# Ledger of designs, part 9: VH-VL binders against q9ybr6

Target 1, 148 residues: q9ybr6
Amino acid sequence: MSGSVLDEEAEKLMDYDYLLEKLYKKVPPKSGTSEYRIPEPQIIRIGSQTVIRNFREIAQALKRDPKLVARYLQKELATAASYEEESGQLILNVKVSRKVVNQFLQLFMKTYVRCPTCGSIDTKLLRQERAYMLKCEACGAEQPVKPI

## First folded at step 17 (VH-VL)

Design y05
Fold by OpenDDE, fold request of step 19:
Structure y05 (fold): chain C 148 residues (1-148), chain A 120 residues (1-120), chain B 108 residues (1-108)
Amino acid sequence: as target 1 above (148 residues)
Amino acid sequence: EVQLLEPGGGLVQPGGSLRLSCEASGFTFSRYAMSWVRQAPGKGLEWVSGITGSGGYEFYADSVKDRFTISRDSSKNTLFLQMSSLRAEDTAVYYCAKDEDIAFIYFDYWGQGTLVTVSS
Amino acid sequence: SYVLTQPPSVSVAPGQTARITCEGSNIGSKDVHWYQQKPGQAPVLVVYDNSDRPSGLPERFSGSNSGNTATLTISRVEAGDEADYYCQVWDDSSDHYVFGGGTKLTVL
C-alpha cells in the first residue's frame, strides 16, 4: 500500500502544473499592498534651484542610500543634484514642482524598491557591473533593473 | 511658438509596420515628457504611449504593449512611434502631445495629427 | 484599470451654463485636466489641475473636482463652444494617462 502513494506522488511531481501550484502555495500571499506611502517632499525654491528639505527622510522611507536616490533624480530631471549630509536636504539645480518630484519618487519606489513579484518593500538593490539587481528578501525573487 | 509636426502617417496592411515622427520646435525638447494619443474615426481620445523628458521611462497602453515603441532623439527634437504588427483597430489619427513638464502632468500642446489607416 | 465616465452628450441654449461631468473613483484626489476638440481639429487644453485655466481662454471656462466627480463648467455658452470635451487624469497606479469617453456639447 505504501508503494502506490509514492507512485502517485511521483506522477504528480511530473505534472508541471502541480509543481507550479505547489510553488505558488509556498509563495507567501501577496501581503496586502499596504500602500506604502512615501513622505511628500518639502520643497523650497531658491532662485533657479529646488531644495527638498526632508530628502533624508524620503530616502529612509525608500530604504535606500540618499546618494543613490539623489543620483536617480539627477538623471530623471536631467539636472545636477547635491545631497547635503549635514542637513539631509537635496539641492537640485533646476526649478521643479512638487508634483514632478513626487512622480519620480513613486517611480523610484516601483522600480528600485518594490518587488514586482510579491509587492514587498523588503528588498535590496545589488550593484552589478552593468546593471542593478533588485533582490526581494520576502520571496527571493530577483529582477534586473536599469542602472542609476 | 511651440510647434509639433507629424508628417509620417499613411496606409499600411495588417501585420505591417509604420514609424511615426513628431518634430518639435519652440521649446527645450529634452525638458518635457512627450506622448502619443490616437483617435479612431468617430471615437474618443486614447492615450497610446508616453516617454519622460530624459527618456528614462516609457509607458504603453495595454492595447499596444509589445507592438509599439516610443523613442526620442534630442539632437533632432523628434519624437518617434515605431508601430509593428499593426491591426485594423489601430486605424486612427495619431497625435503627438507635449507635456507641461519633464514628467507626466498634462498636455499643453498638441500636434495636428496624422492619419494611420490599417487596411487590406 | 482606472476608468473615467462622461455623459455622451450635453445640450444647452446660448447664454446658458453647461456642466460636463467626469466620474471616477476618488477622482477628487487626482488632478483632472480638460480638453476641447472641435471637428477636424486637434484637442486644446481648456482646464488643467482641476480648476486652472490656460492663458488666452475666456473666464467662462472653469473646473472643479471633488469626491468622485470632476466638472467642467462653461458659462454663457456660445455657438463656438460646440465641441467634444474630454477629461483626463494620470493614474499613478498603472502609470497611464486615462481619458474619459468624451462629451459632445451641443449649443441649441
Scores: ipSAE 0.916, ipTM 0.963, lowest interface PAE 0.5, mean pLDDT 93
Fold by ESMFold2, look of step 18:
Structure y05 (fold): chain C 148 residues (1-148), chain A 120 residues (1-120), chain B 108 residues (1-108)
Amino acid sequence: as target 1 above (148 residues)
Amino acid sequence: EVQLLEPGGGLVQPGGSLRLSCEASGFTFSRYAMSWVRQAPGKGLEWVSGITGSGGYEFYADSVKDRFTISRDSSKNTLFLQMSSLRAEDTAVYYCAKDEDIAFIYFDYWGQGTLVTVSS
Amino acid sequence: SYVLTQPPSVSVAPGQTARITCEGSNIGSKDVHWYQQKPGQAPVLVVYDNSDRPSGLPERFSGSNSGNTATLTISRVEAGDEADYYCQVWDDSSDHYVFGGGTKLTVL
């Protein structure tokens, strides 16, 4: 689903300098910036593993592919991660608290979801051949972000 | 036993540069976030900068942003602070601090600190 | 940026209870940590997660956090407890650690 959209739109946004200029021309957002809350992770810790039972719901709230969010957590927690499509759960091969998971999910929101110009979470993440591009559907701002 | 060893510090003139290091042992370095905290003579503690265990995020206090760079080298178990454009207000004892997790929770261990003096 | 405010000093008689406050807007929703620093030494953790005690610290160190005030409580104060005490939080809106200004505990 979201992978097909990302592939096709990547070709549209190849002019990095144009996109940077376009992003810097946007005015600050008006009052009413959304304060969307990410669902609290439902954590079960089993031995040296951590299971996030509501991971699909978390990824839906972030408006991103669960496999992308899982890859991000795998990188930031320096551990293997396994997403189970049928159950919607994420298994992390590390013992980690809700606090740590929440910090990285908030950082994911700030880095890959929330528009830095207007604060809207109505955004798309487009993968270009060499980079990711964050495109805001509310204000039109576009900016590069580092790959996961 | 967890140890954080900070060799060196120094006297530097305003506008100068200095690189601090902190050698870590007794824990899996890449599994923990690390920070620098400073304390000016006779003053309280001020957090300067932090870096996640993976190195994926680096954060800076507003007072040092764009002048200081935090980094880590897991092959050497070493935390660094590259300081540039130094000001008299940067004069302080600089501590390295180990977080209790890969992200920012609290400091369970501190180094003994190293004095940096910025004056003519 | 988030601010934590502590009284600059607290005085207490030996054997009595010292209470050191840390004021912050909505601090009760945050996890507060406390450090002790003696002259010429690095800080040492004495309370974490509002009320938890590191292994090896005496039970007479305790903490609480509610509303806009967190409190470090030291019961049966001894002369060896004379030190500076700092509260700390991680503020996820700014992505900064924040320390209080410190409180000098004097045992009289």
Scores: ipSAE 0.840, ipTM 0.924, lowest interface PAE 0.7, mean pLDDT 88
Fold by ESMFold2, fold request of step 19:
Structure y05 (fold): chain C 148 residues (1-148), chain A 120 residues (1-120), chain B 108 residues (1-108)
Amino acid sequence: as target 1 above (148 residues)
Amino acid sequence: EVQLLEPGGGLVQPGGSLRLSCEASGFTFSRYAMSWVRQAPGKGLEWVSGITGSGGYEFYADSVKDRFTISRDSSKNTLFLQMSSLRAEDTAVYYCAKDEDIAFIYFDYWGQGTLVTVSS
Amino acid sequence: SYVLTQPPSVSVAPGQTARITCEGSNIGSKDVHWYQQKPGQAPVLVVYDNSDRPSGLPERFSGSNSGNTATLTISRVEAGDEADYYCQVWDDSSDHYVFGGGTKLTVL
């Protein structure tokens, strides 16, 4: 158990081909025929904790700050979450499956990323007073979204 | 031992309201999503509503959307279904169902069900 | 919304194998779960994640899922297996659970 996250982290940092493959998995805006794909979470379980090794890559695919996505998962999984900026990993203080993480990440995409008017993922979250506003860069629509 | 207990339902007039409850025990209530599933007499199972363990997401079948509200109270280990604008087609046995995780995966436990009859 | 289709009934003799199908578009990409419901009782889980058995269920219950068809298989059927059987998925597109219409298994 001790050092297993560190061993995987070191292997990932030295795997140049792995990193390039991840970069080529981006989904273009409005591809027209398929559901937008989030990178598959690389999960390891250490005792009662769950580590998402590729969390930075997931947040990048969602086009959102990793700390924001981490706060979202902390809320939805009802557990403490720690994002480690140096490694790009998320540590969750709960035992959780990849299926559950994927379900909440898909819900994050639907709630905070995808434009409800045109379906584009080319959007930004803007903080306006008490709320987040979702602004679509493809069609120009703006609307509030629930807080995280 | 996991238990889900729905108190008796009732007879209600069309257009009326009724609140169902489901008392949970034998597991950490807030760690699991919960759903209501109904079964009209002689018919199959119909999922009607679900709520994540955190309460962050609530979903509804189209047949009940805007008439039914699912909620949970972790201090009472209780799931609720507030039903309003009831119709004859809402007549069914209503089951509460425990998901196996904090999100929607599958139901590992069911309550005994409670009959709701909507008739004039 | 996503639809699951089951035959309304299946009849088998005791000791033989029952196969109950659940048809859905690209259901092979989904996790299919199966529930047994005896008359006057709540449903109980008999297969989850396409092919896994809950603790305490006999090996006679098994499942498979490929293409557009998931199948619940009950080998060496006993009279006590007579029940209604429902398939279920969670549909990420609609954020709904979906049940099949149910199949009555008759052991005769």
Scores: ipSAE 0.852, ipTM 0.931, lowest interface PAE 0.6, mean pLDDT 88
Fold by OpenDDE, look of step 17:
Structure y05 (fold): chain C 148 residues (1-148), chain A 120 residues (1-120), chain B 108 residues (1-108)
Amino acid sequence: as target 1 above (148 residues)
Amino acid sequence: EVQLLEPGGGLVQPGGSLRLSCEASGFTFSRYAMSWVRQAPGKGLEWVSGITGSGGYEFYADSVKDRFTISRDSSKNTLFLQMSSLRAEDTAVYYCAKDEDIAFIYFDYWGQGTLVTVSS
Amino acid sequence: SYVLTQPPSVSVAPGQTARITCEGSNIGSKDVHWYQQKPGQAPVLVVYDNSDRPSGLPERFSGSNSGNTATLTISRVEAGDEADYYCQVWDDSSDHYVFGGGTKLTVL
């Protein structure tokens, strides 16, 4: 099946990005925090868009709805984001580096997933009328967080 | 051409307040994180505060936490640093610095700096 | 807090190679950036992402990073290279930019 020129280019980009990812050293665990790590974002750049290929997996690791994480990235990157339910990919209408995406994902984890009291990732995010509440299932702590 | 202009420095008494501004031009302001970096006389560089391009995250050095507030106005392409409870050790040249991206990577452009002197 | 350590001063003769080190715990896993600051001037980026060079900077400036040490190398040093040099990283643990203490490069 002669893939479309677009498919060939996408495949080449995928291969390139995959190779790049292998070249990046794993960030050491943060001192004093649990060694819980989210997957590194797999990025493909197509024109003016950036695709996160493994976004579903990242959202799962964050224990949050992909749509919620997408909204967060949309806001922080000041761009439109589209989550594809079938592929599990996120499409961003901006050219952005893996480093930037990863930084915001880490910030998301710190803000909306990790308990600031005990450091547990066993938390729930509850939407209230004007705010979000982060509730820890491990220690019972509740903390208001900025709305997404 | 990227330009960063930092008006607002001056002399202030201990315990006083001062607001610094950084006027940015030559780039899409909201697309880049911005920071304040200071340098005491004869000393090294010290990061003070940073804000993401969208303004969604603010970070502060421990030395200024709860005393300084970073903010930005995209409509005016201006970065601000509200300083309160100023101390003698806050005396420094304050630089506004443009980040390479919307998050915190490195600084590709610096303003010329403005001197803040805290003295009785 | 994450700490970057630089030697306070380095001296080299013209035409020689200067090496300025920046030490930090597992700094090799981080992206290190370098700034040059001449007296009375604002800092200028000279190396970013460990080894990349901004446009307009001479090839004499290079960077490397491995283990616990990042190094700024200035080959064929000129009198105009005399300045303070600072290494910098973003610390994800504390969400801080961290600067080294700076190194004064003197050209003899």
Scores: ipSAE 0.883, ipTM 0.942, lowest interface PAE 0.5, mean pLDDT 93
Fold by ESMFold2, look of step 17:
Structure y05 (fold): chain C 148 residues (1-148), chain A 120 residues (1-120), chain B 108 residues (1-108)
Amino acid sequence: as target 1 above (148 residues)
Amino acid sequence: EVQLLEPGGGLVQPGGSLRLSCEASGFTFSRYAMSWVRQAPGKGLEWVSGITGSGGYEFYADSVKDRFTISRDSSKNTLFLQMSSLRAEDTAVYYCAKDEDIAFIYFDYWGQGTLVTVSS
Amino acid sequence: SYVLTQPPSVSVAPGQTARITCEGSNIGSKDVHWYQQKPGQAPVLVVYDNSDRPSGLPERFSGSNSGNTATLTISRVEAGDEADYYCQVWDDSSDHYVFGGGTKLTVL
């Protein structure tokens, strides 16, 4: 896997999604109720696969384990996913656009990060046996969330 | 050859219920988001509800929230809309619409629609 | 929720250019899609992602989007272009698709 992304370097330079990656901005998380902006996915397409090059950075912005976010995307995109710990990249076994990936990442934020009571992103996702619980550190609310 | 067929319209009294179905063929059903769009007689298009390809997310227009439920059954390649607490304002042609991807991007195919009339 | 506003009607002579506007707050940051609906028929896609044409659609259909206005442009209008036209976006703040109110294009 390592180095296969480099073999496709020439194709990614012509990818419209790659050009959009150069224009994105990163915004630190806001405390409280404001919407937090996550980094735009840096996507390259290699044959039938999609690589998210900045996946670790995205997971960090979501304040969640990259493997958890990867399992979420595997479920929602109905495809196998492989997270490369060393590079911080996610490989999806499907062709998918930046728009689709970004839409599901925004939905992840709303479902598993943002407190539904006060809107704060200052939250933790805790495992309680077979379920996940969302605990808000700003207002103290706790509630179950659907499994990934 | 993509086809979307919407049997199940009809006449219903106010406060009643009706379940619409949309039978899909010619594409891998579970890989595409689906929506219901309605059009009252002589009026414009109104998006009603949508569901992602995996079924992981369902969304509703404010006008139908808590009264309508969208669902899909991949084993039957069928999209459903369960309508409850129906009102005269729900009278419309209901279209099944196929998204171009597993999430909400735009509609590339539409069914021919089925008429729902809510009248006493 | 998010609102898209279209003129109710536009009239053009055959061979001329029709421009149908879709107004929305900061619509230039969104991807706008356009559908044509002829009487008694389901809508069909004519422009997607602001300016892209589906396969098989004539080059005389084009689109643009900037600021608060998206525009569908139909050059060399033909009688067969007479229809209702709707703009659409996906609004990710509300998680809703939104349609404009529709524009009736009359070719006279």
Scores: ipSAE 0.837, ipTM 0.924, lowest interface PAE 0.7, mean pLDDT 88

Design y05
Fold by ESMFold2, fold request of step 19:
Structure y05 (fold): chain C 148 residues (1-148), chain A 120 residues (1-120), chain B 108 residues (1-108)
Amino acid sequence: as target 1 above (148 residues)
Amino acid sequence: EVQLLEPGGGLVQPGGSLRLSCEASGFTFSRYAMSWVRQAPGKGLEWVSGITGSGGYEFYADSVKDRFTISRDSSKNTLFLQMSSLRAEDTAVYYCAKDEDIAFIYFDYWGQGTLVTVSS
Amino acid sequence: SYVLTQPPSVSVAPGQTARITCEGSNIGSKDVHWYQQKPGQAPVLVVYDNSDRPSGLPERFSGSNSGNTATLTISRVEAGDEADYYCQVWDDSSDHYVFGGGTKLTVL
């Protein structure tokens, strides 16, 4: 515990950083259908399994929880998927090519990330009782989307 | 060992409906995307519709969108094409085609095709 | 939507080399596949991934893809190679497979 002036300056700095973060969130991200690229999956094969080494980076580019993206790939590849939080890697219990993974990641972007109205990727998935809703933070549009 | 059998086809009036089926054997059906491809008499190949192995995505050519519905039933190893609001230009031989992977890469096997005739 | 353009026909003498082109905008960035269709038959894959050959196909069949043109090459053409040939891609923008219009190869 401390009662120094440094603690008060740290609190003011943290408050200032919080306000800057809020200000940055109101600046719309650069938008465009052909300009944003998902990082290329870095794949290695281990026996009958496929490991995506940069999966955390991919999920961050998709602006989604890695566990959600992993659940999506588990469904679309019809296989078990395990996300290693510590390493940021995804383990798939199937041999798949980078080409197939890329195809489903592009479909994830189109289905669950990109706003169909304005093309922005600044969006959120909100679960409502009967459906997922894609809400665009850039233009305010809101659409239902199929569940993962 | 891979077989794709398309029983059915037939003659239908304009505005009518018809469901095509394709029975698959010799491979794990749910591991592969499937497509329908048609060929009008004397014409080239036209991709009609495709479905991923999981069934999670269905895509349609613009010429058939909102009139045709692709589906699959893994318990019966069967691909379907429900055709509605049929037009004379839908007259064609319809092939089912197996993709080489769970997504859309290329077709490694084709059925023999079945003729659909839309005529008064 | 994405379009692939092929010449309607190509004629070659037996023993010569046939080249069938498939034109598409930036097709060199895509994987091109080729199918052979003989009269009254279903199509058969003859080249995939631009230049790879299915097992059992003779080495006479080969392919290339760069820029705006993919090419199917059939060396030492035989009468049995008379068929229609189609190029194909998957287009990620439209989420469609696209076929070229087809090329009738005639061996004279």
Scores: ipSAE 0.846, ipTM 0.928, lowest interface PAE 0.6, mean pLDDT 89
Fold by ESMFold2, last read:
Structure y05 (fold): chain C 148 residues (1-148), chain A 120 residues (1-120), chain B 108 residues (1-108)
Amino acid sequence: as target 1 above (148 residues)
Amino acid sequence: EVQLLEPGGGLVQPGGSLRLSCEASGFTFSRYAMSWVRQAPGKGLEWVSGITGSGGYEFYADSVKDRFTISRDSSKNTLFLQMSSLRAEDTAVYYCAKDEDIAFIYFDYWGQGTLVTVSS
Amino acid sequence: SYVLTQPPSVSVAPGQTARITCEGSNIGSKDVHWYQQKPGQAPVLVVYDNSDRPSGLPERFSGSNSGNTATLTISRVEAGDEADYYCQVWDDSSDHYVFGGGTKLTVL
C-alpha cells in the first residue's frame, strides 16, 4: 500500500478553506459597532434646575435602567438628580449645558456599556461582592468597573 | 478673582520624579475640571492630563500615560501632577488650567507656569 | 489621534485684517477655542465656542468654523496683537484636548 493516515491528515490540513473556517470559529461575531447613536439630550431650564425631557429614551439607548444613569449623572455633576418614572424626565438641581451632559453620557457608554475588547454594546453590568463587572455577551470578555 | 499658583518645578535627572502643585482660589474648586498643559522650549502647547470636577475621570496624553498621575484635593483646593520616569523630552514649562465647567469644554484661566528641566 | 494644523506664521500690516486658520478633519462639527500667548506669558482665551468673545475682549476679535477649517479673524490689527495663537478642541473620541501647532502673528 502507499500513503498513510498521516499523509491524509496532512492534505486535509493544507486545505485553506478548512484552515480559514477553523480560524473564523475562534473570532467571536461582533454585535454593535463603534458608531452608536445616543439621542441628543432635550434640555430645558426651569429656574436653577435642568430638565432632560427625553431621559428615558437616552437610558434605553444606553441599554441601562434610567435610575442607574440618573445616579451616575448625580455623581459626576455633583448635584441632586430626580428621575420621574411617569414622564421619563430627569431633573438636575444645577444649571448644566447640553454639551456637559452629552460628554458624561458618552463617558457612561464607554465606561459601563461598550466592551473594551470588541467594541460591542451587547453587555451587562453584574454586581459581585460590592464590585461591578462588565460582561460582554458578544465576545465573553469581562472586567471590573468602578461602582456608581 | 480666579488665581492659579504653581510653586515647585526644578532640575531633575532622567528617570527621576517630581510632583507639581497648583493652588486654586477665587472659585468653587470642585465645580470645575482641571488640566495640565506643557510647553517645551521653542515649541507649542501640549495638553498633558485632565481631571473632571468630581474626580470621576482622569485622562492622559499618550506621551505621558503610565508615567504621570493627575489628582486633586478638594480640602486644599489643589491640583497635583505626579511625574515619574522623567525623560529629557519632558523638559517644559507646565501650566495648570481651569476649565469653564465640571467637564472638558475650554480653559478660561491659566496659571503662571513652572519650569521643569530634565537633564543629566 | 485628532490633529489640528495651523500655518506657522502670518504677517500683516497695522490696521489690516489678520486671518489665522486651524485645519482639522470635520472640525466644523466641533467647538473651537482660541488662545493668545505673548512671549514669557501664560496663554489667554480670546475666542470660545467658535465665535464667542470673553468679557473684555474687543469686538475686532472674531471667529468662524465650517467644514474642515476654523478661522480666527483680527480686524484693525495693532502692534499689541503680536503673539502666538493656538486653536483647541476637546476630542470626544480620544478624550483628549488637542491644540494646533500655533501661529506666530507678526505686525509690520
Scores: ipSAE 0.851, ipTM 0.930, lowest interface PAE 0.6, mean pLDDT 89
Fold by ESMFold2, last read:
Structure y05 (fold): chain C 148 residues (1-148), chain A 120 residues (1-120), chain B 108 residues (1-108)
Amino acid sequence: as target 1 above (148 residues)
Amino acid sequence: EVQLLEPGGGLVQPGGSLRLSCEASGFTFSRYAMSWVRQAPGKGLEWVSGITGSGGYEFYADSVKDRFTISRDSSKNTLFLQMSSLRAEDTAVYYCAKDEDIAFIYFDYWGQGTLVTVSS
Amino acid sequence: SYVLTQPPSVSVAPGQTARITCEGSNIGSKDVHWYQQKPGQAPVLVVYDNSDRPSGLPERFSGSNSGNTATLTISRVEAGDEADYYCQVWDDSSDHYVFGGGTKLTVL
């Protein structure tokens, strides 16, 4: 059993990386540049909340577990976020524009996905004790990344 | 009413250091990105550095990268700019600017600025 | 490294229309914001998102953005409009705000 919520989330990160690797073997590898596009967020407003209806598709384009991306947005938008697994939607307890969401998603891509050495998006997040490393599968470069 | 007050500034020798502060009031500080913008005497505006509302991202103009550090303290509603390895070309009025959102969109409010002079 | 270029000055007679340009590569794909700065004062926002007016600004301030040129238009110019005007974008490729060099508007 896990000793903290952070440890539980790290376990899910490793599970997601494993599943992504299996799925990636079925799809030809891509070496991407800044041309790789994240799907536009499909946003609707419900009261004081913002719902991103296509969040699962966005997380898939980012090559990362939706719950990790949701936690990132919760931190950067300073609000509670809830990922609805069955519908693939993200609920944010704040009114935010598509422009703000897009900016943070682009920053997520640059920080946690794209290799700063070669520009490839063929990368993995690896857990090393108390930290995460971004490892590029295209060029082999590794660098630490800040925690979410 | 939104207010941004930049006490500080002064005369510093080349290679020296100086810390600027900007005290914010009239808005929820952590909900907005903040920037420093400078203007050399008789010159135009130059963006220096920016920080997201959460503090998760800090960005710097190439002219100041690795010499200046932006930071914020939500408990004091204060934005900071730590300047080191100062050069004559860093002489300017430094403005604190409030973004309209937690990310970088545009500036809706500005402080009145504080003069930093770097001279032998 | 993204650059915004403005003419250094523009002169217009009172009551006429001033047009201040901001040139940038593919600027039409960006959101352009405009600031007015009077002598000895901090800048103030006069147009955002290419063409939107902040509350409290008269409708005679307007903007447009297409291709490689954004334009700030001030109709029925008054002496009180004399100021420096700066265009600005956020460039997401460099993660930098970029200002144009500024345009001094003279009403004469």
Scores: ipSAE 0.855, ipTM 0.930, lowest interface PAE 0.6, mean pLDDT 89
Fold by OpenDDE, fold request of step 19:
Structure y05 (fold): chain C 148 residues (1-148), chain A 120 residues (1-120), chain B 108 residues (1-108)
Amino acid sequence: as target 1 above (148 residues)
Amino acid sequence: EVQLLEPGGGLVQPGGSLRLSCEASGFTFSRYAMSWVRQAPGKGLEWVSGITGSGGYEFYADSVKDRFTISRDSSKNTLFLQMSSLRAEDTAVYYCAKDEDIAFIYFDYWGQGTLVTVSS
Amino acid sequence: SYVLTQPPSVSVAPGQTARITCEGSNIGSKDVHWYQQKPGQAPVLVVYDNSDRPSGLPERFSGSNSGNTATLTISRVEAGDEADYYCQVWDDSSDHYVFGGGTKLTVL
């Protein structure tokens, strides 16, 4: 009779290990915080204006509407910005360095893209009546953010 | 000529509050980030807080977080540091520093500093 | 938190070259800035963006940055160069300015 209990426990342990292995296989590898890298802005200076040539690509990397990102930069740079839908370029009515643009893009990512709870970039920005809500698709967290 | 004047320093008791001001002139104030840097007696420089040119972002050192508030008034070309719950370790010369640009790049100009002493 | 490490002191004879180091993890990928502070005075920018020099500063001041070490070099050191020197970076990860501990340069 002692052999049956050991066999049942071994079967339960095998089932548990199998279930754990299946669970670990189904748990998407914690996407290593692969440092989500925003493409470097390609900047051309024309007179008193700064043109970001690859702005569409940057916005795509940020998973946000280019017009939203443009409004953000307009606010932070205290300048007029014009997004060209055909070319995918952003025209800023100010002379600005790549370094400054990059810093604000990084801040945009941290504020309006990255989940503060789990670090995922799989998020949506929802416009509510008085505030923006950052919703994480990975962990389900919701965070209010300042409106742009 | 760029000028940064820092009135408002003085003696305060532990747990007290103090508001520092930095009056800026000689440049377009709203186009530059500003910071506060402090230096305890006989010690090195410690960054305290910074604010972007637009005022859209404020950052704080962990040592002052939730106790200090940085702000700016563009109409007055003035930077502020509201300090609360002051501690003895907050005793320092406080400098306002002008950033080279609207974001945080480097400090091209410094004020002369104002002494804040926290003592019973 | 990102940390910058400087030697507490460097001594040099007049006319010689002083080198002040600033160590930080992968600091070579960052822009390093240097400030000079004389006793009783506010800091003054002496080198920015690793190797650029503000207008009005002597060519004796130069900077370099690679790997884990940034270096401020002062050639033909003069008595007037005696001061504290601080390195600085902006840390994008923490959104903080970070200063080194400072180096006292003594001219013997």
Scores: ipSAE 0.918, ipTM 0.963, lowest interface PAE 0.5, mean pLDDT 93

